# VHH binders against Citrate synthase (ctsA): the designs that were tried, part 2

Target 1, 373 residues: Citrate synthase (ctsA), of Heyndrickxia coagulans (Weizmannia coagulans) (p27660)
Amino acid sequence: MVNTNQFIPGLEGVIASETKISFLDTVNSEIVIKGYDLLALSKTKGYLDIVHLLLEGTIPNEAEKQHLEETLKQEYDVPDEIIQVLSLLPKTAHPMDALRTGVSVLASFDTELLNREHSTNLKRAYQLLGKIPNIVANSYHILHSEEPVQPLQDLSYSANFLYMITGKKPTELEEKIFDRSLVLYSEHELPNSTFTARVIASTLSDLYGALTGAVASLKGHLHGGANEAVMEMLQDAQTVEGFKHLLHDKLSKKEKIMGFGHRVYMKKMDPRAAMMKEALKELSAVNGDDLLLQMCEAGEQIMREEKGLFPNLDYYAAPVYWKLGIPIPLYTPIFFSSRTVGLCAHVMEQHENNRIFRPRVLYTGARNLRVED

## First folded at step 1 (VHH)

Design b08 (framework vhh_brivekimig_d4)
Fold by ESMFold2-Fast, scan of step 1:
Structure b08 (fold): chain B 373 residues (1-373), chain A 125 residues (1-125)
Amino acid sequence: as target 1 above (373 residues)
Amino acid sequence: EVQLVESGGGVVQPGGSLRLSCAASGFTFSSYAMSWVRQAPGKGPEWVSSISYSGGKTLYADSVKGRFTISRDNSKNTLYLQMNSLRPEDTALYYCAAGSTAKYLRDWGSPFDYSSQGTLVTVSS
């Protein structure tokens, strides 16, 4: 009953969903978000502009943006019970597992989980957007036996996120660069985590369950963690010559090098990576330390010349996050925090035009084995 | 605010052992590579060893390789240097430092990031 000629491993190139949220236009080199070029948005708009665009359908005017800021500020507080649950985790817990636990527990505080009306799901999306940065930052502090850092009401959303992580108020440049990174990570069509969220949502499960699954997906080595691996390589190398040696050693052993290549951007640098490279240049100019930039540029040259591979977003986001004072284990949790808005948009869209995902298999195992008497 | 407190130094005979400790506070210790740097009387600073933020990678100067072991305990915010088979030429003031101190030592020669007063190691007789 199934056509075996239609088996496509990993669903590579298969159009699995229809969406109005985003599109990777490889012909025009555009990442389209609700009809807008993401790179153009990232130059003049901030993360909250993207939040409003993805969840409300339009770029906000000044009054709408102020209302959104106030709405999110009311959602920064995390129930004490969630902090208590996180405190029970072993100190060796992975930050992504702590984040998954926190997101999962949030579902238990929602008395209307079966209500999937647009307004109710929109309220949940804002609750998740407000609380996830707190869970990310303070689960990390708890795992390190440090006191949680409470958000400040006078800081912007992005500045507060950095503040909760570092314990220090960011400069205007640091805030701007971090906010831009959240814009660039916010949405990217149908990666594994977004597909996972849509699959879970297709059963008419709740938004928290869908995002819990997405956290689990993003923790996977083939999806997330590349930004952490990039910074680990740079830290291990320590110098430009050290990094060149590290890359040549990995290439001679035919090992994959993290931070390079993309299924969509095979012949050029990921345009989001180019934006983060510019941010790294700006940060390097301010503090007079361009070593990470020099190391990354040397690596970029080697990979282009030896393998015809180009940097992806993680390659340049990693040293940017390092220079912002962010602990390496938080890079993937921050990526998830940014993507929360896109994930919420996809789950809501799935609920509004739902069809359960139920594929078939090509069976390749044994048949007609006898059960021993 | 940021504090690094070295301890464990002392006087030891050639061939002896010492374990140095560095207690860190005021920053997220688990997010930084850590280094041991030493300065012998009348000489410039010499990088001894580095450990990555996770402990997964360790590097050693050729002069100490096979004799010294760097380690860290991120749950206690503490860096260690186990020194075995000590030699008179190991006599120095030992400092711990946060971040990419090895790169500064190799590329710029200074400054030390978050360096403190150090702990004195004397290998005599």
Scores: ipSAE 0.000, ipTM 0.205, lowest interface PAE 16.8, mean pLDDT 85

Design b09 (framework vhh_brivekimig_d4)
Fold by ESMFold2-Fast, scan of step 1:
Structure b09 (fold): chain B 373 residues (1-373), chain A 124 residues (1-124)
Amino acid sequence: as target 1 above (373 residues)
Amino acid sequence: EVQLVESGGGVVQPGGSLRLSCAASGFTFSSYGMSWVRQAPGKGPEWVSSISGSGSYTLYADSVKGRFTISRDNSKNTLYLQMNSLRPEDTALYYCAKDSRAYWELKSKGYDYSSQGTLVTVSS
């Protein structure tokens, strides 16, 4: 029996699961990752530190980090059949659909799909972490009739990901900035994609299926795509004055402006956004082109003064990705690539203490209709 | 039942070259990364080089980088190590190894090798 007073649209504020992975602490205005403050981690730790923390339970020592990097490099190879499948997609295909196809096909190459033991799932998580950057970068090249870019053996995980996308070896600054963005997108409690992965995992389905569902969820513009939308607005505006005009026009029409607001950082700028803003300043200084920085600062001022809203991570990550040479359609696939470690942690946690999700409905449709026979 | 058979070792002068081979059976060769590991007299095993299942990605120990080249022929289930500019310090018994498919397995069990290896002696 469902009590009508228990129906909460969108499950807003409903505690749907238990987790030790992460917590959005609205009281203390902190994002907690396995007991650590994400901001503290972001200042001193790289993406592989977060991978080890989320999958192995601890921050790695140097030997553990080296083994992790070597393990991931061994997993960069994607079966030729997957490249062939991606090559059959129409050239107008969305990069998120190409990614979803690639992740889905990977399941067919796993001979142990019914095994839910921690060690087997951990093995799958590293396979996915190794292969997803290759699928993201090279599906984009395939869709543009360009040759795939293979990673270089001397580059780090994050540098290779950026190299596969751009075809150019990143500078140390570019590598550090990109790596930090992956840390900042790695985990965030229970957004729609993570909930979707847990729902699929609750049937004891496999990790690839759970991640395929998560890709489908993140493609939705109400969940993912905010960083793409921000960069599209900046590109449409072209100038500081153009961006001011665009924002005032949207505000006069009461339209939602992407890149502003956060559930934890409601009365101040998201500190993760501040880190990306600093990255944008550094990248702008290197080439003497601060136009995007000036546009973003103008927009930040307008939104603070007119709406009392502050930039979130997406607002400053977007122009940073643009400055790194990343095509706009890859921003959400990169977000997913980063979040893959968090999604894998949640699926494994779900499998280890599983209960299938089976909600009920409040029925509001027709009743007592009779068939004429 | 994994079987690895190394060959190609011998005695060479400093600055010389050798090519080692490893014939693999009992597993889907193209699905696993492969490594070369060496053990010098009186020392523990030292990892030398690794190659991915497809052959697209390679890794080398700093001591051999630029001198050694790892390669594979998946149609023949064979792994190779081309050794150039050999030094007395390269003298060791060389083993072919099947790599772990996951970080946890590498951390807990090391490399899968049980063959007798192939001896390389660099002396004048």
Scores: ipSAE 0.000, ipTM 0.116, lowest interface PAE 21.9, mean pLDDT 85

Design b10 (framework vhh_brivekimig_d4)
Fold by ESMFold2-Fast, scan of step 1:
Structure b10 (fold): chain B 373 residues (1-373), chain A 121 residues (1-121)
Amino acid sequence: as target 1 above (373 residues)
Amino acid sequence: EVQLVESGGGVVQPGGSLRLSCAASGFTFSRYGMSWVRQAPGKGPEWVSSISYSGGSTLYADSVKGRFTISRDNSKNTLYLQMNSLRPEDTALYYCARYKGSWSGYAFDISSQGTLVTVSS
């Protein structure tokens, strides 16, 4: 007898895995990263501190951080064959598909591909962390018939990533803001892309395959692209009144408004969004242009009043990325680049305490149909 | 340095059609949302339509919904406005505009030239 009470659509609320990496604490309204509050970390720690915490297990001291910086700088180079593959893609290619192609091809250059030992996977994680920003930035340039921008040895990891995208050395403020956005996007328990990576890893497949699947997952409009959609709405509206009209029009048609709602912060704005809102205020003050801030605050009020929904990280990260000179099509690839460290941590944890995922189905189709002559 | 050059205007009978073009230079066209703004004789500027940087999203003023279609070709740095079922009240000088952000409340770089559309009986 089939028990329909065992079917949970979308696995909503189902505890599918054990992890020491991160936790969405809905009771205490906290995002936990390896035992630390993400918000507390984001105030004093940079992206490389989070990289060391997630991959090595601890917040780095000065010597460990210097070693990590040097390790990542050695990994910036992408095989020429990957650049050639990207150059063969049609100019209309989706940036997430270009990223997926680049990550997938990287597997073919790994001579230890089937080795699942922790030390070997850790080396792969650093290779991916070094190379993915290059693939993201320079696949975009290649698709626009522009020359790849080479990283500079005297810039930090985050400054180099922004430099490769924009072709301009970031200011100290721009670097700090961009780095903080990478901290805030770095890890988030078990969203669809992380679950996909763990499912693939559970077969003892390689780290590149797991990340390739995660890119494909994040491309889906129900998971990724919210930050791109937010900025697209802001650009279409162009004014505070235009944005109010756009939101009321979408609400009247019962369309979903991207950039709102969070599992932990259901009754207030996501504190990560609040940090990006502060970053938007700082960037606006530098050039005397607060239009995007005014538009976002108007939209925030409408959504609170009409739907009881509050901004998530994507809502304020989008106009921040715009102010940093980042092309909108790169917002989701940048999100993925940040999340690469969390994804690598999850894949490695899955390999170390593995059980293959093999669910069952509730069959609702026809049975015992006769095959006629 | 930013230049926006409109073309395609003219005299047309009510119910007729026109296609406007805007050639953009001096900036990375594919990074910006674009708009069409019109100004009828003796009136202030009014927003007509907007299109996202990718062309994936469009927005229209109620007065033109169902009649006008905005589109873009990022490979040619060109913005278009297809105008169908034209009415005498559509008579105006049409400008293409880039979203720039502005403390003045106008978020547009407006072309200095414009293209004149005259709908005659």
Scores: ipSAE 0.000, ipTM 0.273, lowest interface PAE 16.5, mean pLDDT 86

Design b11 (framework vhh_brivekimig_d4)
Fold by ESMFold2-Fast, scan of step 1:
Parts: C-alpha cells; sequence; structure tokens
Structure b11 (fold): chain B 373 residues (1-373), chain A 121 residues (1-121)
C-alpha cells in the first residue's frame, strides 16, 4: 500500500528552506530583497549596491562601495588555463555549457576549497562575481574563434561587462540601462537554480560546485532561456504585423508564449518589465529605431486582450539587450551572472545553518521478483 | 556579402505615384522574406511592408494599406514597392531590408544608401 497523501509533485507549495535573503510577497505585491522593495532599490541603487546588500547585509556608504569596486577589479582576470580549457571546446558548444565548464574549472584553482567559514566563502563570492562576466563574454569570443577581450580597470563593473561582450566602451546611458537590468535579475527567492545550489551546498560542497549545478539548472528551457526565446520570436517576426501573426498562430496551437505572466504581478505588467520598457524607449530614441518597441507594444496588447496576461521582465529585457549589442546566446549567461550574487548569498546561508536534503520516494514499481537461473 | 541597392525615389505631388526597386545580391533571394522600411526626417525607422520568399504572402503597415503594393521578381533578385495616392506624410528615406537577424538594422552588408521620396506640393 502506498501513501499518496505525502507526495507533492515538483514540491509545489512546499516550504523547503528558511531564508532572510528574499521573499515573493504576493499579498503586498512586492519582491523583497533583504527587507527592501526591489523596485525601490532598482530606481535609486546600482548592481554593486545590491552586491553589498546581499553579501555584507547593508546598502554601502561611499567608502564601502569604493572598497567593493576595487575588490572586484582585482578579481576580473581568469587563469590562462581556464581560457585554454574553453579553447578546447567544440565551436558548436552552447554558451551555458561553456559557462558551466569555466565555473567548474575555477574550483581546481582554490587552495582553500574545503574551508566553509563565512569569511572564506565571502572571498569566493567576490572572486566568482569578478570572474564570471569574463568567462561569459570571452567563452563566447573563443567559441567564435576570436581573441578574448581583456577587462579594463578604468570601467565600472557593468560597463566592463558590456565592453568585454561588445568590444566597445558603452555610453553612460547604455551602462545605466545594463546595470539596472542586473539589479532586476539579481535575486528571486527560490527558483529551481537557487534550490539546486542549496541542495548541493547542503552536502557542505563548495560554492563553485553549487553554482555549476545552478548553471545546469538554468540551461533547462522550463527555467531559463525566456529572454532568448522572446528575442528569437521578435527576430522571426521581423515586423509589427509579423509579430501579431506569430502570436495568434501560437495561441491557436495553445503554445506557451514566453515573456508573459508573473507570480506576484498577475493583474498588471511587472513593474520591472515597465522599467525595461522605458529603457527600450530611451535606446530607441537615441538610435532612431523604434521597431522593436512597436512590436512589443502590439504583442502586449494582444496578450492582455486575449489571455489577460501581462509582460514579465524577460519580455522587455530581451529587446533592451538586443539594442545594447548583446548576442542572443548570451542573454541567459548574463541572467546567471546577475544572479550569481543571490546564489552566493543562498549557498553561504545554507552552510551557516545546514541540514542535508534527503527526501524519500513513493515506490510504485514491482516487488518480490525472483532471481532464478 | 549581402548587398541591397535601392532606387526609384524622387519628388512627386500629393496623390501621385512612385515605384521603388531594390537589387539584392550575396544570398539566396528567393529563400528570404524582404521588407521595405522608411525613415522620415527627425524620426525613427518605420516598417512599411514585407513579402515572403515565394511572394505568396504580403504584409502592410496600417498607414499604407490599400495604397502601397509590395512585389518581387526572384528571377532578377529584385524587390519592388508600388506607391499610389502618396501623401506628404510618406516623405522619407526608403530602405530595403532582408531578415532582421542578419545583424543590426540595416543589416551589416547593407549599403545604407536608401532612396529618398519627397511628397510636396
Amino acid sequence: as target 1 above (373 residues)
Amino acid sequence: EVQLVESGGGVVQPGGSLRLSCAASGFTFSSYWMSWVRQAPGKGPEWVSSISGSGGKTLYADSVKGRFTISRDNSKNTLYLQMNSLRPEDTALYYCATRYSYGKWPTFDYSSQGTLVTVSS
């Protein structure tokens, strides 16, 4: 006899961990980050403010922010051996697989790999935050048989990330918009990749292993890739009428349309999406091309009218990344790069109050089969 | 490399007609959707019309429906836009484009020439 009352598929609604890091507050329609509303943070604070908040516990003052900037600048370079390993990958390799490989190999260069003390993990978090943008940008260049773009110490963290991707120093507007996108992607309670990182961390495994698992999780199409899928739809459609036709075709086939719906913002556009829509308007005005904005607005109207669904962050982040000159295959790696700070915070919190995750199964297979000659 | 060369623009009176041409080279023309896009002075680009590789499907912006006709001749690798009942608001540089994903718009191999259409009394 099996007890089906204890089986909850996908752990739907199960409270699997305690955390002080973030909360999806559906009652008050807030995304809470260390006690702050993410929207309020995104309007007035940059990515390094979020890094300091998540890893050090407070919004930094000017001296703390300057110290954090200098700390991360020291961590931008990756060992030459890692570039060599990435150069051995087939040129058809997926960017997420290249990122996973690079993060995994970083573990082998850590001489304190078995140390789980808070201060040691904090140093690792800064090393990962500094090096992951380099791995993301330069694994892409290597896969295209191009020379790695070396980081510049005179650029901010976000400007440097864009520079390594595009080979061009970003404008102040481009830097501001990209930095805001990193704030908006930085943390989101317990999605599959964060849960995976906590599961790995619960064995007292290292931070690199936990993040390697998180990269693997985020590569899955049910979790990551929504922003890439949105931009691919826009490219396939090419025009406002083409996008309307593409959406109606998908709706008639009952296919899921990526970029729509949010657990907190069910009756309105995700305010983070609204911020990226404003960014798209600003970029469109500067470069004199509003086609993507017109396409997205048409799609927004169709989904509102036919499905009662509203854009999420991915819907407007995708055309913003396109306007910033970012290749589509890098959108999910950039999402991971942003989320690295949240993942590090969760792994460290798990290590500090640890219990190994050890679930059981409801067995539904055969029993008492005999082994006979 | 992909190369697109527009021609046929000029000055025309309101209510007049013009036919634009786009000569394409460097790719299998018949396999690609082709589009006309315009940019008025001081404004961003506006999509005008698109045609499927076979010519079997056409799409038009609401602002030009019933007035403009897109067509193609795959044997000559040429795209056309027949513009009738022209209005001052149609004044713009007109560009021929292939698929959006072939780089930034206009595409990297695009000559960025455009053809100027001025509708004035």
Scores: ipSAE 0.000, ipTM 0.167, lowest interface PAE 16.8, mean pLDDT 86

Design b12 (framework vhh_brivekimig_d4)
Fold by ESMFold2-Fast, scan of step 1:
Structure b12 (fold): chain B 373 residues (1-373), chain A 121 residues (1-121)
Amino acid sequence: as target 1 above (373 residues)
Amino acid sequence: EVQLVESGGGVVQPGGSLRLSCAASGFTFSKYGMSWVRQAPGKGPEWVSSISGSGSYTLYADSVKGRFTISRDNSKNTLYLQMNSLRPEDTALYYCAKGTSYWRSGYMDVSSQGTLVTVSS
C-alpha cells in the first residue's frame, strides 16, 4: 500500500531487491550461487572459479581460468601514491578504516570513472579484486612500521594473499584451506554491506563508492567483527575450561555471544561453519594441535544445550585464520576481500536494471509548532 | 598482581636432564593455562610448551616433542617442565608464562626473572 503507515523495523524479512546472483534456501539448506550449491562448489572449485561464475556467468573451463588468473596477476600492484596515503595514517588506525581509505583513493586513478557500461565495470571489478588483497596486507605492514611485501609471480591468487600477510610462502594445505575460506565468504544474498552497496549503486555512483560504503557498513559492530570477537574470546579463555567458564559468565549476564545465531539458520549450524570446522580438523591433525577445536566444540555444545543457538561461519573461520598465522585485526578485512566479487556482481546488476532506493518514513514527531521571534 | 618465580636451571652435559619449577601467585592458578617460553642468546623468545588449567591437555614445540614433559600441581600453584635428552640448542633463559603458548606473546603474562639452562660439553 502506497503512503501506508506499515513500518517494519530494520526491513526484517522485507524483499528489497530482485537478483540472479544468490539465494539463501533455508528449506533445502542450500546457499545458491548463480544456480549452484555453494557447498558443492566448495568441494571441487576454488575462489577463481567463483569469481568467473559471479562476474562472467559460468564456471570457467581450463583456458578461461588461466586467462582470469593472468588478468588478476596484472592487477596485483597498487599505485605508489596509495601506499603513500596509507603511510600518512596514524599507527593506531583501525584496519577497516585503512582499507576504506585505500578503496576510496583507487577511484581517483580511474580514467573512465563516469562510464557505467558493463565491460568497463567488469574491468574495474578485476582491478579491485587484484588490488584489495595488497591494500589489506600492506596497510597492516605499514601501520606496524614494516616494509610492504611484494606479490610473487609464481604463487596463485590465494597463496599470494596469504604470502603478503604472513611473509611466508604457504604450504599446499594452507593455500587450499585459505582459498576455501574465500569461497565460503564470497557471497550471501543481501546482508547489510551488500544492501549498502546496492543503495549507493542505485544513484548510479561508481563501483569504488559502492565498495567504500560496504567497507564502512562491515566495520559496524552489529555486522562485522564477529570473527575477530570470536578469536578474542578464545584467546581470553586460553583453555577448554576457561572457555566454558567465559561462556557461562556471559550467559549469566545476558550478553550476546559472538559466532552464534543466524537470521536464516535459526535451528541448525550454518553449512559454511560446518565446512570451516572440517578445515580446522584437517589443519589441527597436520600440526598436531587440536586445542582450538576442543574449545570450539565445548562452546558449541553449551550454546546448543542452554540457548538452542548454533555456530555461524565466523565461529569456525576465526580459529582457522589463527592457525594460518593471520593477525586478528585482518579477519574482517579478509572477509571484505572475499566478498568483493559478490559486491561487484551486485553493483553491476543494480546498474543494469536500476531504480533508486527512496523509502518513506512514519513521522512520529511534533507538528504545527509556531515560529516565534 | 601476577607473580611467577622460576627455579631449577643450571649447567648440564648433552643428553642430561633438568627439571624446572614455577611458583605462581596473584591469580586463580587452576583456571588458567600455563606455558614455558625460552630465549637463547641473541634470539627472540620461542614458545616451548603449554598445559591447560585442568592439566588434561598439553602442547609442545616440534623441537622439544618427545624430550620435554610439562605438568602442574594445582594444589601447590606450581608449574613444572621435565627436560630430558638435552641438546646444546636448548641453551636459553627459560620463562614461566600465564597463558597458552600458541597465542601471541602480547596475550601472555611472562615472568621477568627467568632461569638459565646451559647445555655444554
Scores: ipSAE 0.000, ipTM 0.174, lowest interface PAE 15.1, mean pLDDT 86

Design b13 (framework vhh_brivekimig_d4)
Fold by ESMFold2-Fast, scan of step 1:
Structure b13 (fold): chain B 373 residues (1-373), chain A 128 residues (1-128)
Amino acid sequence: as target 1 above (373 residues)
Amino acid sequence: EVQLVESGGGVVQPGGSLRLSCAASGFTFSSYAMSWVRQAPGKGPEWVSSISGSGGSTLYADSVKGRFTISRDNSKNTLYLQMNSLRPEDTALYYCAKSGTYRLWSGSYKPSNAFDISSQGTLVTVSS
């Protein structure tokens, strides 16, 4: 018997699941990934190391990492029917809507869709990790009346993702920076999209359905799009003084400024943001243009002084993605592509120790109304 | 090297018309959607209109629908913007961009790569 007065709006602070995957340690200001500090991992490990850790349980040795890369290379191709479906979308469609459609349609090509065995879900996770970058990159090209860019077998996973987006082989620096961004976005305990995936998975629904729901969740303005919004602000401002003016205008209107604040890092810059800031400095030095860096530093100072708020990962990832030649509408789809590994880990964990989510409501509506004949 | 050269701007009275042109070179023009973007004094860039690579589909900002017409001539690598019933609010530097449009999370539309507009633009001034 549950007390009907135990309503917690938005489930704020409610412990909804048990997990061994990740933990937001607000006391020690740490993001824990399978027992490791994410920041420590990001300094020496690449995205495929995180993939192996989240899906196989350990940091890979050299042979395991090579095997994983070869496994993912076999999964890069998407069915031609997916490309056909994406080509039917209006040219004004957002790539997040295209991604949701593509992931949903992928389920129809899985002949073992009802199988929830760990090994089958693991193969499915690798299929999604291989195919989602292709769907993300080429849905954008299709929406812009451009031919799909085919993946190359001689590029690393992250270099290939960036290649499919830009049509140009990345430099070693560009590859390293992009790969690191994927590490930093890979997992984050129980945001709305991960909870949505677990709710869907709790019905013993398939991994594609769970991820489709997660895409839909992430597209919501209260959850996703902060990285796109940051670059839109920088683009609108054009100059350091323009950005200062834009921020002061938004603050005077009491509007939320995207790219600031974090659940764990409330009194300092998110260290993941600091890593992307360093990447922005490196990219700025290469092309001799530090305007975006100057703009971001000015905004960082204003927000610290006026609001006591500090940059989160989105604030510096956005101008880094711009410098890498990535179109703004792909920033949230790239976030989702990175998070796909964490989402797959959560769905698999949910299936392995499952209980369907069945909450109750506090009814506040009308009672005893009479039907008129 | 991609090069876009805008022309056709000028001073015009409210209610007047202008035809802008954009000469494109350094890329396969017909393979890319093209957009017109404007920047008014003291404002950030605002997307105006887009056209597909084939010319088969067009899109307009609500502020210009029914007044502006985007078109292209792929044989001449040229993009056009016919502007009718001009208003003081249309006063801006007008740029063409090699890209389509995308819908922002806030609901407005923007051309891709608008921040990389390195061309001179063409100035349109609507005043009495």
Scores: ipSAE 0.011, ipTM 0.340, lowest interface PAE 9.2, mean pLDDT 88

Design b14 (framework vhh_brivekimig_d4)
Fold by ESMFold2-Fast, scan of step 1:
Structure b14 (fold): chain B 373 residues (1-373), chain A 124 residues (1-124)
Amino acid sequence: as target 1 above (373 residues)
Amino acid sequence: EVQLVESGGGVVQPGGSLRLSCAASGFTFSSYGMSWVRQAPGKGPEWVSSISYSGGKTLYADSVKGRFTISRDNSKNTLYLQMNSLRPEDTALYYCAKSHKYGLTYRGSSFDYSSQGTLVTVSS
């Protein structure tokens, strides 16, 4: 039933889907992932634990986690034809457009593309989880006329991802910090990209098509790119004083400052941001350079004092990724790579209890115009 | 070896103009953001202006906004600072600095890639 006199812009606050995957609990200030508090998970569990939880339904034991790691290692290889397609893109191509192209082309290599059975979709989810990090890292190298970096069999999933990006084997600290960032970005109820994936999946379209749409959605400045925008601000500012100037200039123009505010954590720092701030402190100590930390702390103070706004995950994840040697244009592709597991879970859930999304409109345009012959 | 050589400083009257140059060598200039930093006599270093690798983004300190213009010529590996309406308070040694490939110079309060600087003196 459609109420033609009720229009809710942007569907703000509208309950558009049922899910068992995740929930933003504003009452208890909790991000729920399959019944678990994300913060509790992030303290003791790694990204593969989250992958198993979201796709298999449980936190893995040691044997299950080892099996999952070996399964994903078998999926790292990307077809040569995909590398060839990426090499045909202009060198000015956006990394998110390269990622969207790679994910879209990957669909053409699936011989069971029309099969929507749970087991077939689960196999596809593991294929996407294995191949997306390679596409992200090596599309970037190709666009810069650099040789692709092949994954190493003796590295963990997260260490391999960082290795393919930087060409350098990460330290244990770098691996731990990067892995935790993937946990923290893995799932977040129904943001625009997840809703887009569910809308596409609701037509019984394939998992690759749903994720291609999600990449397109996340490229949008109002959804993705916040971590890139934060690091661009820090780079443009260069100094504590420069960052204070940049923030005051934006505030005087009533511009939104990226990296601040959260739907659940409206009166305190996002605890995920606090974890990345601790990671930034650890990396700063190892590197002997705390400038980014000082800049971020100055900005945090200004926003708290002048606007009553607090850092979100993007605010501290951005300088962490910078300290890990990750190029800024890869921050949103890495975010998508992390979110791939959540997106796959949502698409599979949508296929298993499907109803096509078919909304109506409140028509406000001209009527009864006449056509003259 | 990364080398930055500043020039164009000198003595000028209040209200006058000067154009500073920074000749860069030892790296792919067009791939890096650049900045100007100054140090006045008896004071600590002060960030003045920054420009992205493409020239598409510029940022200025409040003290110089509207008076100074940062620019670059990637074909000549040269960074510029056009200084107009100069004040006695602009008297300082001016340094240029190289950024990381994907952004502006990460220099902090230290002088990475230490260079000679160019002296600007604004006096009557």
Scores: ipSAE 0.000, ipTM 0.204, lowest interface PAE 15.6, mean pLDDT 86

